# Designs tried in a protein design chat: miniprotein binders against Biotin--protein ligase 1, chloroplastic (HCS1). Part 3

Target 1, 330 residues: Biotin--protein ligase 1, chloroplastic (HCS1), of Arabidopsis thaliana (Mouse-ear cress) (q9sl92)
Amino acid sequence: AMESDASCSLVLCGKSSVETEVAKGLKNKNSLKLPDNTKVSLILESEAKNLVKDDDNSFNLSLFMNSIITHRFGRFLIWSPRLSSTHDVVSHNFSELPVGSVCVTDIQFKGRGRTKNVWESPKGCLMYSFTLEMEDGRVVPLIQYVVSLAVTEAVKDVCDKKGLPYIDVKIKWPNDLYVNGLKVGGILCTSTYRSKKFNVSVGVGLNVDNGQPTTCLNAVLKGMAPESNLLKREEILGAFFHKFEKFFDLFMDQGFKSLEELYYRTWLHSEQRVIVEDKVEDQVVQNVVTIQGLTSSGYLLAVGDDNQMYELHPDGNSFDFFKGLVRRKI
Short names: E, the ipSAE of ESMFold2; O, the ipSAE of OpenDDE; V2, 0.75 times the mean of E and O plus 0.25 times the DockQ between their complexes.

## First folded at step 2 (miniprotein)

Design Fb
Fold by ESMFold2-Fast, scan of step 2:
Structure Fb (fold): chain B 330 residues (1-330), chain A 85 residues (1-85)
Amino acid sequence: as target 1 above (330 residues)
Amino acid sequence: MTLEVEITAKDPEELREIAWKLLEIAEELGATSVEIEIELEDGKTKVRVRIKADSPEKLKKIAEKLLELAKKLGAKEVEVRWEDE
């Protein structure tokens, strides 16, 4: 095995000569690190082209890079056929990598997870992580909503461009992606504060072309149009960064309010009625509320049947969308 | 040796304020490095502060002051760990 907890090869790919020079510098310094004292070998894209032919299902670096038209995000790519965590690659090496660098893998055999569960991506899942900087910690939690929205719009744009039926990707607050009531993706954001800035690492998993029996975007597409061309991870990722850069610039300039209407059209929770349960002195108290939107801090804003305002925090609560139930976590 | 302080609070604005206060106090008390990690999971916000100093004595003083300050500023949960990173 070329890649394991003891050894790992990272292929570096740049959009222009600027990013290519960064890649050469990183290789010469041998400066990239991974946890658990993993030995890291850095390979330039030019050297990777001379390797034996890879699996036809491997992520295509050239196809992705040729789709990038951004000015900042996705212009520097790190790829490995197998990693324990794309998130660890970008977060452990934040100071060494250009901001906006993306790490992609074909197989992620263990991750940081969203709920402390270990998850594995089958081949065909789009697994990536990238970085950004923010100065205001109050709005850092909102970035996951910007990311979610960029994913849904990217899928729509690829479908439109290829003349395919629209796949209705929805957002389940706070950070899950759904199609036809089934989870197809998720988002994890972490940030580190250094030198008066928040260094944010964003991880995304999206089921694009997973093998059966799991659900994925291409399985949904085949169900709607069996003879259609399939969605490609490379095209979706390119479209994602195009949308994300636009939304991120808008978010930084005008705040989340500028994206709010589009977000509410895309999420699953408009006008949803929810039962909120609290345990008080061994008695269960239930209140029925209707979700109105998000507060400025990114929590759910709801109104009770009594016309009282409620702010629902995920800290201390669990939200079961399909049951319409919010319970205090024990 | 690294000191790690993990904090939760109801509001991201409260956590930001607490984190900034903890960073300033740690630097004033002689920390050589301060790293604040904010984790967003299922909408939850959790803050971990990792602090390095050139002596265990300084780290102990920093830990005592940060624990006191975090509780005073309304942190819901505060956990302090020592790591030989």
Scores: ipSAE 0.000, ipTM 0.326, lowest interface PAE 12.8, mean pLDDT 76

Design Fb1
Fold by ESMFold2-Fast, scan of step 2:
Structure Fb1 (fold): chain B 330 residues (1-330), chain A 85 residues (1-85)
Amino acid sequence: as target 1 above (330 residues)
Amino acid sequence: MTLEVEITAKDPEELREIAWKLLEIAEELGATSVEIEIEEAMKMTKVRVRIKADSPEKLKKIAEKLLELAKKLGAKEVEVRWEDE
């Protein structure tokens, strides 16, 4: 059994002098908090020599930060070798951090005081969370789709830059990422409303360079091109923020319609036939529908053989993509 | 005094719609501060709404409307708590 969460060190890194001054201010105030009364120590990257080793497989802060050319997202970085949740770091401290701040960890764990029921993510997963603000709550649920697209395009961009074949990362609605029928990632979004704005925290896990038994992007790449250079978490994250900022600007300016065609080319559900089971009185009724896309609210839109339109909601329904089955639940 | 409402449901998209509608209702009923937190955990989604108002009477009206709205929108669990500042 491991020891309890007595303390946690968060390393702060900024892209420019502006972000560096923010980091110094946060360290001086020591105002960042984590759940379970965890004591938080804030340290600047230049002071973090004991935590950052050039010769191990830890996330490389400099490699990531040197790749960033964004104006808003990813310019302020928080890193720790091990955290219970990158999402908690950014969401619990939303008001203290610049909007667009990203938190990264090498190992994410779950369990009380790191004892008998501890789970740890394998090292080599890209585990990160970042923040953004939105004013229109009706479109906040769509942000997870913008994030999903940015991840798939970031992987393609890194493959292109390195002269590698593209890895075909697909989206399984609403928030999972797949390659060759196997899950390689997931997205979690939470939001809080303050001062007439929605404060959105986005968490992403992506299997980049995990060891067995899970599949990862580098395992897929080796299957396609065994002698190729491997994908690096730092380069994917940098490419992610470049794509996300572009897509976020399009989304905010022109709505999800501007990204909709690309989304449907990328998701697993185009023209998927699904059986919807409803209980009418004492009889089970089955209807076959074809998935057409998303409604304006982000639900599945489908058409029956009778040309009737159907909105499929996961609540009250059980959707199994691989079985093509949706069951109504009381 | 603050009012805290916690709502859970299976569908995160439905709860996000609920959160948006709860925000609008609270503002219309004269809340001086509204804080909404949406949290997703496994197949359960939670919405927490923390509201401040000038008087206990306004908070009571807001609580009654939020409870009514949550029930109409199919929430699985609803809790309402009053906390002193």
Scores: ipSAE 0.000, ipTM 0.231, lowest interface PAE 16.1, mean pLDDT 75

Design Fb6 (from Fb with W20Y L23F E27Y)
Fold by ESMFold2-Fast, scan of step 2:
Structure Fb6 (fold): chain B 330 residues (1-330), chain A 85 residues (1-85)
Amino acid sequence: as target 1 above (330 residues)
Amino acid sequence: MTLEVEITAKDPEELREIAYKLFEIAYELGATSVEIEIELEDGKTKVRVRIKADSPEKLKKIAEKLLELAKKLGAKEVEVRWEDE
């Protein structure tokens, strides 16, 4: 290949002896792959003293692992100080990693390290990806809503545990997180279908402590309680997996209906009135509808003043949430 | 030779059936490798299929059948890319 090879070091950390043996096995096989001819070096946590810093600037593997009380998710951790994609780490290695493995990075970059004008994410953003398996592809689209709920409830739980004021994290359908009208996070889910199962990779970015003037959870917290202890990425991630495992089990057992009430209390769209514009014979027809919730397929369900039900899709319709306007795409 | 097909599904309820039928048809038409990726973004379900076969003629038949199946399952948008090895 004429392309220069990139390299990265992946630090492996396990919650128990079971996960530690998996880490040792992966290192011995050197079997983890990344795209673009990236050379991968696997390092056990005990061997990573020069990469693991015991300061607030680097993700603290021990603090995170000590917060894990789950049975499946987050028990196997992959960390690197800098990655192009946490998502690539878990998705390209799905068959090699325990299901529920999480990859975390301090800095996510766009472009190659040898390329001019490499973009880097602000440090302090909680950026992670993890895996799960699902059998029924019809409910796979709903998993992003389970993930977003787990994030909002994890923030609330950490605040409660530390005696901090409530941070009002809201969900903007389908996959964004907001505080005080400003985006603080996003969720991306991808899946592959193999052996009659869907292998799902979930990516999450959450602005916890990525500085000012960019809005983040700690900036909001300082505004409400200036002398409070700050939120830590490690504690939020631990709380996330605790909540996610509970919600995932509930979702798999009882379906999304079991989570709908909490979702609607948390999202920005309850009783939102929107104007739906459609063109009929070169005439603009406007109908006012009220958002009621989600359809079984995960689209917006709305009811018009005429008592007709409307399903609002991002495909074929332009939805401007802040203007309350939906227009048919031409 | 690799064929990449990106299909935007009309209805997420059909996602499992779409993935299953795409897998089955590709192999019936002589695919040697099939990878299906399902992407959830902005309330849309996208199915991305990467297919390998030992001849361009087989890949063309696979592409034609996948396009036909995608239309029957309510797909509104289909993108096809050809990559030579």
Scores: ipSAE 0.000, ipTM 0.262, lowest interface PAE 16.2, mean pLDDT 75

Design Fb7 (from Fb with E39Y E41T D42N)
Fold by ESMFold2-Fast, scan of step 2:
Structure Fb7 (fold): chain B 330 residues (1-330), chain A 85 residues (1-85)
Amino acid sequence: as target 1 above (330 residues)
Amino acid sequence: MTLEVEITAKDPEELREIAWKLLEIAEELGATSVEIEIYLTNGKTKVRVRIKADSPEKLKKIAEKLLELAKKLGAKEVEVRWEDE
């Protein structure tokens, strides 16, 4: 006598026979779960065209999968026309899915369900989540920076291949993507620890071809070159996994130092001056510091006029990125 | 039976160190499963620890030692929840 409107169809697509057998096994077990007692139906790609007719703006599974040349990431795809969270699909089912599996949706509504982490996803936004494993929890927070770099480089690669103008995607620390001073994307990473390994789930939203009220990559492109061909979500996602796998391997082998210079060339914070407040006894003192980079823990490293080094942490309640930072000497 | 511990500290770095030490001690005390959930949102870390053990008595002893350790390591707030089987 419990009524629920929550139901969801997940389409499974594999790059090779190996991933295809995994998809068949998952469908036979019907073991994928979602929160809030959502009923899940698993459908193989071969059955998907009988489920729904794609409109002109639906994610094209074949176009994406045919572009994948990676060895680990993006080789197993889960797609649904509408989801509450791609992140929940991969994180809730981490043990059932191949590591590196990606979930994509055309419409993601209400985000992950946290007030601070709510993301609006109109149709045309590239919304995806994928998984990875790491052994050293101290460097897990740095993954969002590797992901950010892979997104910016993927956009550049697609533009270069199509002969399009340069779209200058910038990183706003810690987890946002900007073009021309407007937010075009965001990244959310979560991890769980099991059997001496961190199971990391990465969620990304990128405004590729969505309408108002925010900007998107295709709107920027059309403003620069009105006659240009549009960027496709499938092409960007494919390019993303090619770049991410390369950067992830480099990061695991040589550490973040191997990506650090590229990161600083791409982020918004080089030479930025920030006013930080420090409580000394019963007084509040304001100090001006200059952003230098990142600490080993992934927080902002800054230097004051006194040549003292400071590690800056975000204020959890502040929407002003720099106003809420607290000063810590390191 | 599962024990959940939610940890709040004065700063994110301190919270991360507390969570790591709690994981290590739970394993040393013979927990059969230790799961730490770390969420990265707007640069802030939220930590939740889930622990399983062979018996309710063993799990209770683990909980007592983890609560004492979390407080000694500077946890501002520690919430404990029990889930039956």
Scores: ipSAE 0.000, ipTM 0.392, lowest interface PAE 11.4, mean pLDDT 76

Design Ga (from G4 with E29A E69P K73L)
Fold by ESMFold2-Fast, scan of step 2:
Structure Ga (fold): chain B 330 residues (1-330), chain A 86 residues (1-86)
Amino acid sequence: as target 1 above (330 residues)
Amino acid sequence: MTIKITFKIESNGLTIEVEVTVSDPEEAAEVFRWLLELAEKFGVEKVEIEVRVEENGKTYKFTVKAETPEEALRILEEIIKRVKEL
């Protein structure tokens, strides 16, 4: 038999009556689909009253939605306590959902290995995906940098509002987030092209309040100020969309150059010297270059001691920026 | 005739997948040129394109892999010639 006794309940929540009518329409059509023949049940927030409100550790839909003041992003929310992928929810249903819709889950799971072992994300990780449209394919790869900036600024915004110490979230190019040399998050962007537009799905995982074996924002905060109030996933996500919408508008209007200085202040790679290893006639040659910034295509721009410009591509090389080493792959 | 073209590129940690459906081999040729221009703009060093053709109740599948845009275009033009013979 086919494995598909899997069923999934998606709770739909809208910011205003406009989004609420979209939710009702989606439920009436039963139009949302997930991979592997998963049975999907659509539930309006009003029908999920006790399930949503009484779980002490679940994502608080009302707290998030009441904080949203955006005009496009985050106004339509899809939530489930457990999903295989928030990214699949938004990407497989792109044409059915309003652009800017966000999917959130408390636990994301994935099967591993021959024994069907199931991996589950740590409780307290903020895991979400949302959609956007772009027309100019040349700048689509830069969107992940706009997303990472919005995450770092959202954390700062929440800390400022709560009077908390500075948590120094840094960007490791191209798509990772770090605190004190340890990874706390990552960004995954995928895009399809339809109707003369690029349909972009953005996935973000951020360790906010994860368990003891991993580092998270609240663990860092407790180390700095043990009696402080903790960061909440809902507050960070709300702040993220406020910052992202502003940065996205700036990016679309003025290009990445408008965000470039802030990006370089936030990333780990300013003035970093990198050793590039090449093989020339069976000899390993090491050249030292200095990271200058990004090319127009979003690759690393470096300059050698000879003032020659170099573009560094990870696909042909291995990068270890913490050690400043790039090796050419055979 | 239905011609489905799937193009996948990976650049700087971003995956872009383009799917276009056309009914005419001449339109397919224009799509191929557009996709190769897109690959060049993203700095893709290798091109991978899948072409699926449905004609007279039969399905044909072609996969194109090339190291240069010129080589990719040559292979795609050969595929168009074969499709026209269906």
Scores: ipSAE 0.115, ipTM 0.566, lowest interface PAE 4.4, mean pLDDT 79

Design Ga1 (from Ga with S11A N12M G13K L14M T15E; at its last look DockQ between E and O 0.74; V2 from the best seeds 0.00; counts 0 for: pTM O .792 < .8)
Fold by ESMFold2, look of step 5:
Structure Ga1 (fold): chain B 330 residues (1-330), chain A 86 residues (1-86)
Amino acid sequence: as target 1 above (330 residues)
Amino acid sequence: MTIKITFKIEAMKMEIEVEVTVSDPEEAAEVFRWLLELAEKFGVEKVEIEVRVEENGKTYKFTVKAETPEEALRILEEIIKRVKEL
């Protein structure tokens, strides 16, 4: 007896014959796994008609793949209508998948109850994870900033190409995206060093066409131009990989310096004054510093009242990175 | 002799796990220094390193927990000495 109710179906889609042959090989080997021992069924896109219902409500695999012009990223797609974690799919199967593979789902859920009362993400959210490799561990965490910038520039690019009003998506350090003071997305990165390379998995959630949890891009568009065309998840994801591949090449060739000016124009923290904690004679006191940018480590660079430079670190006791910041003299 | 070293840190909300396998204690010492330099780069003071050694079908486990870089280095040097005696 098989546990069909605990199964997960993953639809595999390749950009070209090279990626399609990889998909066929993976299906034949049935080698993809999830960390909770959920049974995984691999399905080629050509076989997926029974799983995919109503193209209007599901991620459009053909629309996305037709938009892909990259040479490395986004050329191999894994899709499921409902999935516990796109990040687990790519991170636990890193060595089996082409580097740059992306996993997308329409609904991400939490909890593995035997009831219908699990937490699910709302439809219309762009939920995806993809992979890359790096060799220098000292700059690996800076990849989060490259990804953030690629998301904001992808939104701008899609709006520009469609003649839509500008949506000013801003970056909240280190890994959040905001519009009009409300969170619209977030980035999660993990890495495992094996075989002389850092295997990096990147997860992104972006509120494109969902009414929750706070706001979404299409809600902002409707407020600016009620009759405008709406943004599609597929368009944004395609533009993301185009921007990301370009920025990643610049980052790997010239370091984050090549992206800094654009990043500082896009983030929320230019000239921001923040409260930091200092220990003086066995007590904690609060001081105000002004954010200047990023350190080489990727933490916040700030100047104090003494005109000295500091690196700002979170104390680890809060979900909000800016609560309980401590400074370290550079 | 197979020496497996596991180290996990978090920097700017990004989880980084390192798993390195080497064949002798001198290589292990170089890996330890590299890991401590990485931790120092990201301001990580408390380190936890797991070392598993396999020799002649026997498995030995060492766990390093240190509050300072100097303490970590001293403990790791002692572990290398013990591994050389296997």
Scores: ipSAE 0.662, ipTM 0.862, lowest interface PAE 1.1, mean pLDDT 85
Fold by ESMFold2-Fast, scan of step 2:
Structure Ga1 (fold): chain B 330 residues (1-330), chain A 86 residues (1-86)
Amino acid sequence: as target 1 above (330 residues)
Amino acid sequence: MTIKITFKIEAMKMEIEVEVTVSDPEEAAEVFRWLLELAEKFGVEKVEIEVRVEENGKTYKFTVKAETPEEALRILEEIIKRVKEL
C-alpha cells in the first residue's frame, strides 16, 4: 500500500500582484499534490509567521524576490524549510503552477520518519527546481547545458557586483559543477510531454555555504579573501534567473551554437583523453579517444586513434558515466 | 476512437516521458515516426512503445518491443493496419 506519515507546508510568494493572486487561488483550491500521499498545506507569505524562525541561515524570500528582474522565470516562489524533493513539487504540479515557478528548500531529506537512517542535505546548500516548456524534443536535453552555463555565469556576476575574487566554476559534462577539482553542484532535468509541448522540470543543487565535509563557494572565497563578504543563496538564485532567461531566449532563438563557445570555455573536457571499453564480438577492447566538443545531439564528440570522429554514449552498465561510454562512429 | 501512445527515452542522463493521445490511425502513424526519429537521434536502440486503443467501449493494448528503430517501425505499421480494421 502507499502510505505517508509526512506532512508538508509550502509558502507561496509572488513578485507582483499577478503572482500574488495565483497564490491566493492555489491556497483556496488546496490542489497541490506530492507523491506518497504526503499531506500538503499551503500558506501565503503574509501568513508564514508560524514557519519563520529567527534563524539567520534560512532562505530569505524577500531578499530573493527583491533581487529578481526577470519577466518569466522565478516570479512565483514556493518555499519550505524541509522537503524530500523540490523537483517533485514543481513536476507533480506542473498544470497548477505558472510555468517558470521555482521551488526552494533549506534542507532536502531522504528516508521516512520511521527509519533510523534519515539523510539530510547540509544547510546552506542552494536547492531549487523550476519549470519551462519546449516544443522541439531534439533539443530538450541541451537545456541541461543552458542551465549549467547560467549557474557559472551567475556566480561570476554576483562576485563582480560585490567586488569579490573570481571563483572559477567549471562544468563536468553532462550535468555536474566543479571548483578546484571538487564537486560543488549538480543538475537534474526531467520532462514529460503534454499538449504538444515538453514540460521540463529543472533541479539544481549548489553548495554555497555548506559546512564540512563538503566544499562550497564560500569556503573557496574565504581561502582567497578571508575578510570578504559571503555569497548569499538568494543573490545567486536571482542572478541565476537573470542569466538563465537571457540564455534561454538566445537558445530558443538561435540554438545551442550561440552558447557553444562559452560552454567550451567553461567545461572541463577540452582535449581530454578518455579510455573507452568497446565490445568487439565477445571481446573487450580498450581504445583511447580525445574529446573535441559536442555533437548536434549533445553527446561528446571525440577523435579516435584512427583519426575518425565518434559520438560517446553511456552503455548503461556503469554508475561512473565516463567508464560506461561506448563509441558510435559518425 | 482514442489512441494513447507511451514512450520513454533517456538522453545525457535526462529522462523524457512521452504520452500522446490521438483520435485516428494516421495521426498515430505520424507520432510513431516522430518518436522513432527521437529514439535514433539519442541512440535508443532497444525500443519499447505502448499503444492503447479505445473503440466502442473496448480497450486494446499493443506493446512494441524491437532491437532497432527500423524493426519497431515495421511492427507499428502492422498495428496501424489492425487498428484501421476496428
Scores: ipSAE 0.731, ipTM 0.879, lowest interface PAE 0.6, mean pLDDT 84
Fold by OpenDDE base, look of step 5:
Structure Ga1 (fold): chain B 330 residues (1-330), chain A 86 residues (1-86)
Amino acid sequence: as target 1 above (330 residues)
Amino acid sequence: MTIKITFKIEAMKMEIEVEVTVSDPEEAAEVFRWLLELAEKFGVEKVEIEVRVEENGKTYKFTVKAETPEEALRILEEIIKRVKEL
């Protein structure tokens, strides 16, 4: 079997002359690297139009780039037909890329999950990662919630504009997306603090047109909309950056409180009763608490049957995130 | 003297890596206090910190593993003391 040394092709796209000159500079220097030393071939969008066969299932660069009217996010795009991880591209090249740069792939074969589980995303999944900077470390984890909201509102915005039935994408805290009780997406954030800033890499996976392993957004629309009017990955990604830029600005100006009401309308956990562990004198005691919201730090806020307020902390050991919660008195 | 401090925490399924390089032990002590305050704000009980010191062409590596911020602080104070003796 010829292990074709499959050079990873990265197509560089700029929204304006500024981002296009960055793309040329990166190509000329061959500055972009992958963590596994995979050979990277840098191609400009202008050159790719002559090389990319019309595969109707490939991410449409022109459709996405024409939709973008943001000031900071999604104006520099890296696309690959097949990539190990979009997250690795943006995180390892953070200093070389404009802030707000996005990497998208059609097929991700070594996607970063929390567990060493290789996430393989088939065609039809929207897999992307993008960069942002934050200065206040105290609110860095809250960016996951802003991203989650932006995804849910982006799906709504695309449905509304297309005259599609409503798809109720809900948030499972802290970073999962659900439709009709099935997982359809997830957010992965990592941050590196360097030079007095938090360099945040945000990864998103959303099942748009891939019916496996659970369901996809277009499967919910089956029989309700013509196939020609189904959700496109490019439309969702464009709408995402418009929502995200708006929510990020609100978050930076007013804090997460400005988004909190929308978050509670969108999440699954209003008045949810959960079992939590408490450590009392080296004994583990199970208690039931009722979820009330989030703390200022972004943990679950819950009330006990004793009317005491608790912050719920993940133990880090439970596969079921809600089964591995420890309560701390506030 | 070059002191490289690497701190890794997980907050609500987000991995945060803090990498700071300082020139002296007193600046390192300030960074440690700030890291512990950050850990506390994120409810992180378990602390893992790597400290690399380069002095006189030698590299020294210290690893802090603590189950509490208070334990971490004690270990870090001992590291600072040892670094001042280099």
Scores: ipSAE 0.583, ipTM 0.828, lowest interface PAE 0.5, mean pLDDT 87
ESMFold2, look of step 3: ipSAE 0.600; ipTM 0.834
ESMFold2 (binder alone), look of step 3: mean pLDDT 71; pTM 0.625
OpenDDE base, look of step 3: ipSAE 0.554; ipTM 0.811
ESMFold2 (binder alone), look of step 5: mean pLDDT 71; pTM 0.622

Design Ga11 (from Ga with K4T K8T R33E K41E)
Fold by ESMFold2-Fast, scan of step 2:
Structure Ga11 (fold): chain B 330 residues (1-330), chain A 86 residues (1-86)
Amino acid sequence: as target 1 above (330 residues)
Amino acid sequence: MTITITFTIESNGLTIEVEVTVSDPEEAAEVFEWLLELAEEFGVEKVEIEVRVEENGKTYKFTVKAETPEEALRILEEIIKRVKEL
């Protein structure tokens, strides 16, 4: 036999009997895979009493499932106390999992094998990934904006329901989340194309109760109201899926324009002035532009002092929001 | 003959991977024409393309990468040419 250093246990939990039967089927087939020959063990929630510590600072599966009122997203949960990537769990097993399945972990790490310098995310960060299907590839890049908006609105919804002060979560284009000028989260989307559909995997990290490396929602909340009750990862995730399903349906039915006003109210870039640096031959030319919004393809739309329109791309341009500088990589 | 095309692009912060399996070079050319149209709509920034051909126990593999839209278009044209020559 070989050493089993690269292994993980995945706990499967379903909202209803339908999802519970899926979990049993997956365990019987033992079909879930992870990269780098990681050995996967599947455990049903009913069998995981010693791993699911509802009273510990571990993600509470029951609290999350009791908050789910969706018809598609978040109804099938995969949880592990520690994973290298929630994104890998859902993306490598897209064909085996119900669309809308979510994977959550308490600790995400990087570094593999027997390294002593493995990095770990602070406990208290909400780390999750989930899946969806889309047919029109032209609008797939816009999905990250729908996800971003759903996160910000979920935080507001939870604060409102708990009678807590408003936390001003803002979007930094294309895929980061900020509070008071400090990063509190990020979004990563990947897609594959199979059977005439785009299979999208969405990964989200949100600092809920982890003060390092920058800040978290509960630290901001305590700064505003020191005696307030704390935000819980489980409640935010439940609210996220409620908001996301609503926004996803609007997006699919009416296009991104149905969400555009709310997005611009939430992002950091309304009327922002930025300097665009272009290398023309051996000279650097600087142009000042004002951010107007998004193009139909989801890139930044800006207007120059010369009244010319500019489309700014993240890969073609390095965007430093706080310096107001965009550098071209020509 | 089995031709597997894996096309990976980065566009607007999103990574898109398309995997298509076809049985002959003409079908592969149709897939490449669709991918060219998709790349033009997305304003392709970073592209990785892998083509694997299996026939009579022999395997041929072509892998190319591009970091500019202009290079990506050139590479797609080269791959179409190579597939049509099989």
Scores: ipSAE 0.034, ipTM 0.510, lowest interface PAE 5.5, mean pLDDT 78

